# VH-VL binders against Protein RESPONSE TO ABA AND SALT 1 (RAS1): the designs that were tried, part 15

Target 1, 230 residues: Protein RESPONSE TO ABA AND SALT 1 (RAS1), of Arabidopsis thaliana (Mouse-ear cress) (o04515)
Amino acid sequence: MPNTSSSQSFTIFVDGWLIRHRYFVEQLMCASSLDETNRISLEEQQSLVAQFLSHCLQYYQEKFASVSLAGDNVFTFFCPPWFNSYAKLILWVGDFKPSLVFKLTEVSVADLTRHQKDRISSLKSETRRKEREVMRDFALVQQSVADPPVMLAARRVGAVGMVDGEETDLEEAMEVLKAGMAAAMNNADQLRCSTVGKVVEILTPPQAIKVLRTIGQLHLRLRDRDQERA
Key: E = the ipSAE of ESMFold2; O = the ipSAE of OpenDDE; V2 = 0.75 times the mean of E and O plus 0.25 times the DockQ between their complexes.

## First folded at step 5 (VH-VL; framework fv_ramucirumab)

Design c04 (from a4 with heavy chain S33Y; at its last look DockQ between E and O 0.13; V2 from the best seeds 0.00; counts 0 for: pae O 10.2 > 2, placed apart)
Fold by OpenDDE, look of step 6:
Structure c04 (fold): chain C 230 residues (1-230), chain A 125 residues (1-125), chain B 107 residues (1-107)
Amino acid sequence: as target 1 above (230 residues)
Amino acid sequence: EVQLVQSGGGLVKPGGSLRLSCAASGFTFSSYYMNWVRQAPGKGLEWVSYISTSSSYIYYADSVKGRFTISRDNAKNSLYLQMNSLRAEDTAVYYCAREGIAVAGTKYYYGMDVWGQGTMVTVSS
Amino acid sequence: DIQMTQSPSSVSASIGDRVTITCRASQGISTWLGWYQQKPGKAPKLLIYAASSLESGVPSRFSGSGSGTYFTLTISSLQAEDFAVYFCQQGNRFPWTFGGGTKVDIK
């Protein structure tokens, strides 16, 4: 059954997800405002942070389910139709680079304590190490496209047509490739979620709101198709 | 025991006013979002109003905007709904409902997990 | 506003039967959906939150599924205490909106 139907499912999810996302971003914007009229309690701040993190987590959970459980085409996530052209330039293993959160933190929070900076620095080092690991694994998957079974199949399809059994070999090879890509993407997504979570744990609720606002806004910008017309 | 106990309501003429109260116990009231939901006799549920923990975020259904006012007193563990300019179509059982906000595990929407017993409001000439 | 459409409006079933109720949203709501049970003269009770998460204390015979615009509540084996009206509710964006309800009656 053509995996086209499953990719449509996640796309539909994203459309719905974005509706709630915009709502959260608006709340985060209000919560981060110094306007006295927009003051919210610490509990509200904490709740908002928690809800937004959960919202973000849902994205990756659904992504995982789509690819690993529903059998959606993993290739779609490496060139997502819901991302604009600019977003595609900054994609790392299917989404933003996990360590990007540190830059976003830097630009969003001006009043980090020394202790917070130290913790963030440590976390950054760890995150970068893990990014390298993910990249190594991903590179191996990418190199597999040059494996003889894939190359021979590709050459024959163009020249003489596929002989009995060769189509199956190619399909199997593609499945292995897809599985590898999915695994790498899942690891990357886990790292993304973990990194954001850990950063938030280091920050106070007001600081976290600022960072999450920035992250939320970035996600909207990456999905804004109108920017391509400008 | 976690509970919401409602009071107020009754019979009122069109154009009149009523105030509903909802008293919370068994949980940290100040940490939860609160809602009013109503149900006309023999009809479905209709969301009325929402209020955040510190009252910074308030929302109303279009049907009650400008007429109803939701408020809370966290010190008294109480939620209120001031209803002015009541209409016949406002006749319903009104429920106060707690919206969960505590993240325990993977939760994306908590729903309204605790409800009051309901208060009947009848608007009739 | 997001419109929630429940189907069927009523269903007659016997004890032990599998009952399925559907809820459709006029637009995508992700998994911001709750299911409630209401018995006559009582307040609604939360059964399912986040489309598929079972509320504490709710029997495991209740399950929810779905995402986006299509959702399902399933009672795997109907019990005597399950005869009630069920409502879906979206929490994606204000105003919160409920489905029209589904009455589950005894056959």
Scores: ipSAE 0.006, ipTM 0.520, lowest interface PAE 10.2, mean pLDDT 86
Fold by ESMFold2, look of step 6:
Structure c04 (fold): chain C 230 residues (1-230), chain A 125 residues (1-125), chain B 107 residues (1-107)
Amino acid sequence: as target 1 above (230 residues)
Amino acid sequence: EVQLVQSGGGLVKPGGSLRLSCAASGFTFSSYYMNWVRQAPGKGLEWVSYISTSSSYIYYADSVKGRFTISRDNAKNSLYLQMNSLRAEDTAVYYCAREGIAVAGTKYYYGMDVWGQGTMVTVSS
Amino acid sequence: DIQMTQSPSSVSASIGDRVTITCRASQGISTWLGWYQQKPGKAPKLLIYAASSLESGVPSRFSGSGSGTYFTLTISSLQAEDFAVYFCQQGNRFPWTFGGGTKVDIK
C-alpha cells in the first residue's frame, strides 16, 4: 500500500460517512413530509435531531484529527477533493460559511414566531461578527508571510537563486502559514458547529427537522461527483 | 421480538427465475436499509444487494447485476429479491439482513444486526 | 472492489485460550469494518461494528481494533459457545465485501 496522507485518510472516512449521511437525509425527508396526524412523536423527532447532529459532529471531529496531522496537507483541506466543482465555488475556509444556515432556515421554515425571529436575527449578527474575526486572524497570519525575510527570499528565487539562510526563512514562514491555516479552519469549524446548534436550540423539533433536512440535502448535492449526475 | 422471516426458494433449472421474500416484524421496517447476502454450500459470505428506506439507493454485486432486482414494500413490511437468468453458481443459502443504526459516542457505523433464517436456492439441471 | 483477507483460515483452540483473528483490506477503509460470528446452520451474528465497538448483548471477552487496512478480533478467554466461523466485512464503499472466514475449532 502507498503512504496515505492525512487528507487522503479523511477522504476515505468521508466516503463511508456520506453513505450514512444518505440514511439521515431519507429519515429527515420522511419525518418532515408526514402530515400532523401521521407525524412521528416528539420524542422520536428529538432523537432524530440529536442523531443527525451527532453524525455531523463525528465528521468535524474526524476532520479536526486529520487537520492536526496534516502538516503540508493543510492546503488540500482548503480546496478539498471531497467537495464537487459546484461546492468549491462557495467554500469559506475549506467548508460552508456558518451564516449560510440562516438562509437555509428562512427557506425551510415558514412558521417562526416573533421571538424566534428576534433570536435568529441576533444570532445572525453575532455569527457575521465571528466570521469577520476568523478572516481578520487569518489575514494576520498571511501578513507574517509578507515579513521582509520571506519577501527577500521569494524575490530571489527566480532571478538569482538562494542565498545562505533564505531557505530556512522560507521554510519557517511556510510553517507559520500552515499552523495559521489549521487554526483558522479549526475556528471556522467550531463556529459552523456552534451556529447550527444554536439555531436548532431556537427552533421547535418539527422546525429543526425541516432545516436539517435542507442542510442534509444540500450537502449531498454539493458532494455528488460531477459526472454521476443526470 | 425483532424478526425477519424468509420464504421462497427451492430447486430451479438454469435460466429459470425465483422470487425470495423477507417479512419483517417487531420493528419499523421503513426506517431501515436492507441487504441480501448469500452463502454457497460450505463457502463464505457474499453480499448480493442493498436497498435504502425509500428505494432511492440500490446497489448490486457485479455477479448478479442485470439479473437480480431488489425491492421493498414498506406498507407490507416486506423485502424481495427477484432472481432471473439463474445459473449454477447462484446456488446458495440467501439471507436478508437489516442494516442497523449504531451510535457510540460520536462515531456511527451501520452493521447487519438482524438476519433472516436463510432460504436455500438450488440451480441445477 | 475492496478485497478482505482474513488469517488464519482455521484455529484449533481450547476453552480459556486467547484467540486473535486478523483482517486486511486491499484499500483503506478507515474504521468502517464489522465482525460477524456464524455457527453451523445458523445466520451470521454481528459482534463488532466500527472496528472496535461491541454490539449490544455481545460478551466483553470479544474486542476489536484497527483502522485503515489492518484489523483484529480478539477473544480474550474462549468459551464453549465461541466455536464458530468469524467474518470481517467492510462498509466503506460498495460493493460490501466479506473476508473468507476463520473457523475456530475445539482442540
Scores: ipSAE 0.452, ipTM 0.749, lowest interface PAE 3.1, mean pLDDT 84
Fold by ESMFold2-Fast, scan of step 5:
Structure c04 (fold): chain C 230 residues (1-230), chain A 125 residues (1-125), chain B 107 residues (1-107)
Amino acid sequence: as target 1 above (230 residues)
Amino acid sequence: EVQLVQSGGGLVKPGGSLRLSCAASGFTFSSYYMNWVRQAPGKGLEWVSYISTSSSYIYYADSVKGRFTISRDNAKNSLYLQMNSLRAEDTAVYYCAREGIAVAGTKYYYGMDVWGQGTMVTVSS
Amino acid sequence: DIQMTQSPSSVSASIGDRVTITCRASQGISTWLGWYQQKPGKAPKLLIYAASSLESGVPSRFSGSGSGTYFTLTISSLQAEDFAVYFCQQGNRFPWTFGGGTKVDIK
């Protein structure tokens, strides 16, 4: 992993988180490639699944805490410098789009039952509905920037000789925007976590391991540098 | 029960080679990262090398990079450190140590929780 | 590399004393820090991980605190078995680095 370290608390946390993420991805790869389903116990499979989900949850909890408690700049999370160029083009509210999980499930698991397929189809519809709700909220935040007073304040940012009070008005507008973006980010991240968790609840432990392996590997690949792809 | 047993140390002349071995028992070796850590006589701990569970990630301290090679054989529950082009400053007790990672709720569990007994490596003319 | 600086290098203490050891990182490491105890002729033993989490089987008189660049290990009431050398270690980025150690010795 290329070092994209900044003074922001989250990027420092993630440097260590990625080392542990590689550990879980390797464990999932090992478990998913086993020919014998009894090579690791069902209880061990369930434990690995639970641990990986908790590991992923820590990422998003720390991201939220870095903005709400540590003062990290929320704007960075919508254009994160730690993702490669390809990843930046396919991001949805700064990270993976929740409904991508269903495509990853389909390509990772060949033995889904009809009951599982029905439950996944229902969850997919609900997830896409919630994605639209998150985007509506985000669009509202973006439209608040287009409001004339905010746009006027923004146009004057960095202008030498701003009139008394203009800087305060801009600061207030920017704080409102930051709060709205933080809320949108948190809602998107909650949907990411809940979608993965709900898919795992539908799957058997061996199936869940295969899906989580694919998700974990994709996360690492989205952070790869351009030279690693050559 | 859970233990790491080391072997392969000794006295060697500068420029020589040694291979250290670390045999694991009482736990699932393939589920743990492995480390080599050394300690020169009367000095502190110095991390030497790390190997991930499937050997996909390997790291070395700058002082040993290009001279030492870490490897593992999960089928034999064994960790190795091949030491080439040895120097007087490599004289130390070498420890192998496992590192497991677990998450329960909001807490990570990690760190080098089981260590071998140590193997003395003396590089002297 | 991330440099880990421990202070003091040594401390003389009596049974029942509160002992505090400090560890400073040359750059931020979040909470990716562990503490180890080493007795003469023995391998190190993990005491604390994630800066403040007590390892299983370690007495509750040991506690860790801190985040970022400043960390402390505290022994609330020193016992005879606690006379040892203590090391901090950062697990934030490779290469992993240890502090220089703090020897806790009897008065």
Scores: ipSAE 0.764, ipTM 0.905, lowest interface PAE 1.0, mean pLDDT 87
ESMFold2 (binder alone), look of step 6: mean pLDDT 92; pTM 0.942

Design c05 (from c01 with heavy chain S33W)
Fold by ESMFold2-Fast, scan of step 5:
Structure c05 (fold): chain C 230 residues (1-230), chain A 125 residues (1-125), chain B 107 residues (1-107)
Amino acid sequence: as target 1 above (230 residues)
Amino acid sequence: EVQLVQSGGGLVKPGGSLRLSCAASGFTFSSYWMNWVRQAPGKGLEWVSSISTSSSYIYYADSVKGRFTISRDNAKNSLYLQMNSLRAEDTAVYYCAREGIAVAGTKYYYGMDVWGQGTMVTVSS
Amino acid sequence: DIQMTQSPSSVSASIGDRVTITCRASQGISTWLGWYQQKPGKAPKLLIYAASSLESGVPSRFSGSGSGTYFTLTISSLQAEDFAVYFCQQGNRFPWTFGGGTKVDIK
């Protein structure tokens, strides 16, 4: 039985997930294009929204398990090779930035009530605060990892040899960095899921379908191959 | 209430053509992707083809590519398999099956949860 | 293509027995695996989806486990209606592929 990295295990999962994702996106596109006369029932709209959210949650649950076991491969999740060249330029902690959901909502829905706009504004402020919290916590990890290499450089230890304990300190710092990166990714993914879910709670089912279609299409666009676009 | 009813099988000579039909009732057909799966006499199951809800994504087994065409008519709640250039090795019971995604009541399914009764296709000289 | 190998090809068992069927994938398929039951002259019936989730209406004596390349279907206490052929199926990548089947017969 050959060993498989956690990132490779995740990409294997995503191959199957993307097939179902394409079908959900296609269904959301059809549902969002119907006029009010041909609109599917409220119950059917609510079911589609709930099932698509469950589908997205499954992705991040599997990613959580994979990231938690990543070890040396945690770096792959921060610059994932499964995204196309364009996507790699706009990633935040290896995936979409949670506050992007608000821009997608604005471009997808033209008929937001004042009450909905107020709730979204409040949620946006909270989401941006939590984004800063994720980055602040990760910055503290980066600072703790910087100290050992700086001390080693100052002592010129790498040029002439190591004193007792310095190699162990550097190795411990690298393990702290990997754990901190995994924690940052998992916290970022929880924020991604909670932000989408909370936005959907503010919207009517027809509005939610439009937003989720846009989010779903974005995920497909970010994974289009440079040479093999559909 | 939820059911798939098949028709269109029969006996044909090699090189001949047949069109299989699968009529859906009791559920929102347009919300489900559909599959064709076949089983040769005394053998196991072999996946033949899949089609997405609006026909945007279509997949075929290598053994039938270029000869078989899957299609659907959501207005008529019907799935089709047009089989051309039939070979002896295409002899099988053909099943249509829905794949439960997005609309299966309160359940979220990733499998072929509703199947037709099967249609025998015999290719023999 | 992903090859699915089932073992055993057949098993003889008595009512009340615990029956275990194994399915191996030629490459990793995560949890994208379903189990189907087929009785003579009938269409297959979905038992398990996503490797371990029990389909609605399927008796609780059926259970599935596994991930990656190794999967198991267990019938905790075999009943008369369980004598059938069982198939695993991977849904990770097209083409979909089935295992060769395991026939559960009366001893």
Scores: ipSAE 0.705, ipTM 0.862, lowest interface PAE 1.1, mean pLDDT 85

Design c20 (from a4 with heavy chain G100P; at its last look DockQ between E and O 0.14; V2 from the best seeds 0.00; counts 0 for: pae O 11.3 > 2, placed apart)
Fold by OpenDDE, look of step 6:
Structure c20 (fold): chain C 230 residues (1-230), chain A 125 residues (1-125), chain B 107 residues (1-107)
Amino acid sequence: as target 1 above (230 residues)
Amino acid sequence: EVQLVQSGGGLVKPGGSLRLSCAASGFTFSSYSMNWVRQAPGKGLEWVSYISTSSSYIYYADSVKGRFTISRDNAKNSLYLQMNSLRAEDTAVYYCAREPIAVAGTKYYYGMDVWGQGTMVTVSS
Amino acid sequence: DIQMTQSPSSVSASIGDRVTITCRASQGISTWLGWYQQKPGKAPKLLIYAASSLESGVPSRFSGSGSGTYFTLTISSLQAEDFAVYFCQQGNRFPWTFGGGTKVDIK
């Protein structure tokens, strides 16, 4: 069962990724501190920002590779076992909604200039437009589940012994669905990465660090299973 | 030409002190993190210390913590390693190594891409 | 600390041979892995960064692969200048740690 092995590969990746992620979040927390003793140079700030962005990008790159190249089950990403219950409530096409970054920016940065606000507003509008496009495409994929080929295949699986070829039909139908879902997810992931990148471009390094800290912390919270025990 | 030129080292008795220097040329020294790595005779590589561009972040291997001090002078394009309370197990060739920092539009993942020629430190009674 | 286990410790090969070296991490390190080549009496040289990215100026016969805990360095066709010791290094978490090294000798 190739799909199980591939899902395991991404899980292994995520475990390692989270180790580095926690390290970055700690650095971001230190860098965002107003304590004079924790002051870092502009170059170091820029470096930290870039490294963290790269770190985040790597996640989606590996996700893409896992699904599109390694053949991992894309359905896993729509109900990720590594997310807690709260995270599952806020999932949008396999992860956080791209426009969430704007809210995080708002709560993280208090000293935005007028020019920055204008740029962010423009970006927000564009991002929302693109979100709608992604959502439309995704909706089409979801609706395709009701298409006759899929429905007939599904009905046959529940019925008396699969006749020769019926398994193939179901598999083919599922592959089409998976491909559609993967495409939508990839587009969403691209939008996520692009949006965060563009926001950071608008911000100063100190501002960016604050936002990225918040993003990083959010990611940890979404994966924290201890919250479910409370 | 991008290069790191090391100096210092030599023979010292246990409990003694040495200071290693690493002079950078051919690149903007202040834009790079720096490392010390050592290699005991006939052995593998061991990371010793890291220092960020503005010296805000410093890390040491447990084996040298409290005894060694990494520092840099960006104005002089120089990296230093002050080694105190030297032990026999500190005997090694010491390398300074450049580690690029991630910059937008460039590579984000880096190793130690430029190394000094190495300096031998021998701690013996 | 993250332990890096490199294998084999030594390999004898002929010019033109394919050589593969493996590195295992005691825990997941994502792709924060570098490969270095060291010749006798010389400083290490970076070959691969980020597990699979070829450093500038390094011949294309060198390649890296892997993610998480298992990594490989491959020399597709060994050349005379490739006889050296190779090290993996993780950059995921301080302290940085190296593998034990692999000596590639001429058969």
Scores: ipSAE 0.005, ipTM 0.530, lowest interface PAE 11.3, mean pLDDT 86
Fold by ESMFold2, look of step 6:
Structure c20 (fold): chain C 230 residues (1-230), chain A 125 residues (1-125), chain B 107 residues (1-107)
Amino acid sequence: as target 1 above (230 residues)
Amino acid sequence: EVQLVQSGGGLVKPGGSLRLSCAASGFTFSSYSMNWVRQAPGKGLEWVSYISTSSSYIYYADSVKGRFTISRDNAKNSLYLQMNSLRAEDTAVYYCAREPIAVAGTKYYYGMDVWGQGTMVTVSS
Amino acid sequence: DIQMTQSPSSVSASIGDRVTITCRASQGISTWLGWYQQKPGKAPKLLIYAASSLESGVPSRFSGSGSGTYFTLTISSLQAEDFAVYFCQQGNRFPWTFGGGTKVDIK
């Protein structure tokens, strides 16, 4: 029975996960740099893609478990200490924005077919709509806890400061907010995983390796210590 | 057959140097991170150094930093440990060990799964 | 550095006995832990990875459990070939560190 917070436990998991992440980034860099005579087989490329996606899925599954147990620690996941100072300036719901993958695909792949471009365009529109839905759903939760009628009801009960009913209402509102924050985080993470998976499905294995290399390298840079990057 | 064959050990005086070699066969060497682990006579295991698949990440135990250098040549399927400024406390059997990483579904396979036979390094006057 | 404290340092046991070896980490390591067996004059052999997963070819009498800071290796019914030294090793953060070892001897 260690007295370790959910976010602290997740940080410990991530330390080990990042060491394995570095391995995968090295493999993706190697596979993307091989010339025609030394290129790994299509089967090997597909395996590397599948393994990297499984590695990333493991991260979000562990995060899901941690956020579900977070209680008050859910706030920490929105401003997470495992990201460096630069990364914190660009976070969306505690992590990268799902639609960032489309910009990373654009800079990593130059040989998309028209069919692939059409599918990516449709996926981009769908992803941006779902991003707005995540934000809308969370905003509705925030509105329910800051609703003026609850505050007015508390004043009508009377007494200086907080009254018995008001304390219970505030505690209930805080629990609703925490649940809404956890739900928003989980929905955002599901969208992150789904979007990357769908992009990879549209791409050929060589194209996917280049995109995943870029994603993997970016993830390392977002988590590097500030001293090394400053 | 998956194999790591070591060479380069021996007797050396304090302050001397040795280079240990570890030759890999039967597997894709460039897909594995590598470790050196040592064991003093009658003692436990002490991790010495690690090198990633492309040599981008290299780590050392504090006891050997600045004196030992790990390297690999993926074209020759070979791992090396250059040991300089040797001390009596460096006396040990040195093992090379490969470290796979694989993911099936959401389950990791990892750990030092294949080890060399060990080579003895003795540092004494 | 993460210190791994292994207990007991030795145990005398008979064939058929249940043997339990414990390993404590100085800080949490999630499930990033392995167990190794070493016989005299031989290199270590990986038994358990990820705290509880059996390496291929390892008999089912070996089992591992634990997470965080406390881990166990259990041999449910000791066999003649199991007399050896056992080490835990954490793979959460560099430097990799081993426990001090547990020698399982014939009683």
Scores: ipSAE 0.651, ipTM 0.863, lowest interface PAE 1.8, mean pLDDT 86
Fold by ESMFold2-Fast, scan of step 5:
Structure c20 (fold): chain C 230 residues (1-230), chain A 125 residues (1-125), chain B 107 residues (1-107)
Amino acid sequence: as target 1 above (230 residues)
Amino acid sequence: EVQLVQSGGGLVKPGGSLRLSCAASGFTFSSYSMNWVRQAPGKGLEWVSYISTSSSYIYYADSVKGRFTISRDNAKNSLYLQMNSLRAEDTAVYYCAREPIAVAGTKYYYGMDVWGQGTMVTVSS
Amino acid sequence: DIQMTQSPSSVSASIGDRVTITCRASQGISTWLGWYQQKPGKAPKLLIYAASSLESGVPSRFSGSGSGTYFTLTISSLQAEDFAVYFCQQGNRFPWTFGGGTKVDIK
């Protein structure tokens, strides 16, 4: 059997990404557990935060590239098999809901200033507005499936007496649908990344490390056990 | 200067034991995952074992599983490989190597960028 | 285990020649691949990381390309100091695995 199909490119990337994710979570745990002797310099803390954010960004960039360039099935990302049953029920457009970041921040950081709390409150409001925009745009994509031309094309594909052009019409409709689904997912993922990044900008480096540790640990705990085997 | 200095090799009979050591200097040892890689005389490279920065994740090649134990002491900047029940097929130069993990733009910096000088282990009757 | 197959096993080339070494993975490994150079009696040295990124201090005549299962290491103009054995290594999944090596002789 010949090897390599682009249909699994994201899962293959993530096998390696997960090993590096474990590294970053381990580093964040170490940095967050050290006492006030300041063993980790401010520069090292800022570097670790920046690198973990870049690490998370690569996950979503590769997910988009796997669908848009490598031909991976976009529908898989709306119901990902690598998340446990609990995670699947609380997913929003195939991954965490961006506003979850604010709850994780509250759990992880006890020493927020009034100014930080005000900035976070404003960001939370803006994030929820953007979540509604993503869902509105996604609803428009879903409506395209219900449109009569798409439904008619779908019913005709297997029927006796298909004429030239009907298969092409269905292929064009599926191409538009796949592009719309990919765009909706990319918009959702961009909001996830920007929300985490903006929260980090509001926090001090020690606070950011605590939040990112919690986010990283949650990600590991929500994955299916079978997906973790070497 | 970033260095890994190895010790503890030698000649041992089949069924014997050896403990290899790898001493790190010039960098923050606790920030790097570590590997052991071996090379039989005139042959290619074979990965032996990996240990994560805080020892939470440890992996072994099937050929050494149950016989070899990797460990690290971050306070002493040292990596170890305890080799038990040695076989003739374990005869090789053993290298320790550090594995940085970093992200720059769209690329991961991944690879074993600093290696020890190697320690010869000879298993013969 | 992911098997890494290198070709050719050996190359005899003249100074100034272009040398290309290939590495094939038995399974997809994305870009989780590095290339190493090993000179006689010495430890390996990292040349290329993430399939195509040049390690600091490595001459620009070295380049890497590829993704998935097919990778290449190219030396654009072979120098006398490039006599060595070259190895690819995948970092996608444990156990880490190396290619069998390609010996480059300058003649």
Scores: ipSAE 0.790, ipTM 0.917, lowest interface PAE 0.8, mean pLDDT 87
ESMFold2 (binder alone), look of step 6: mean pLDDT 92; pTM 0.948

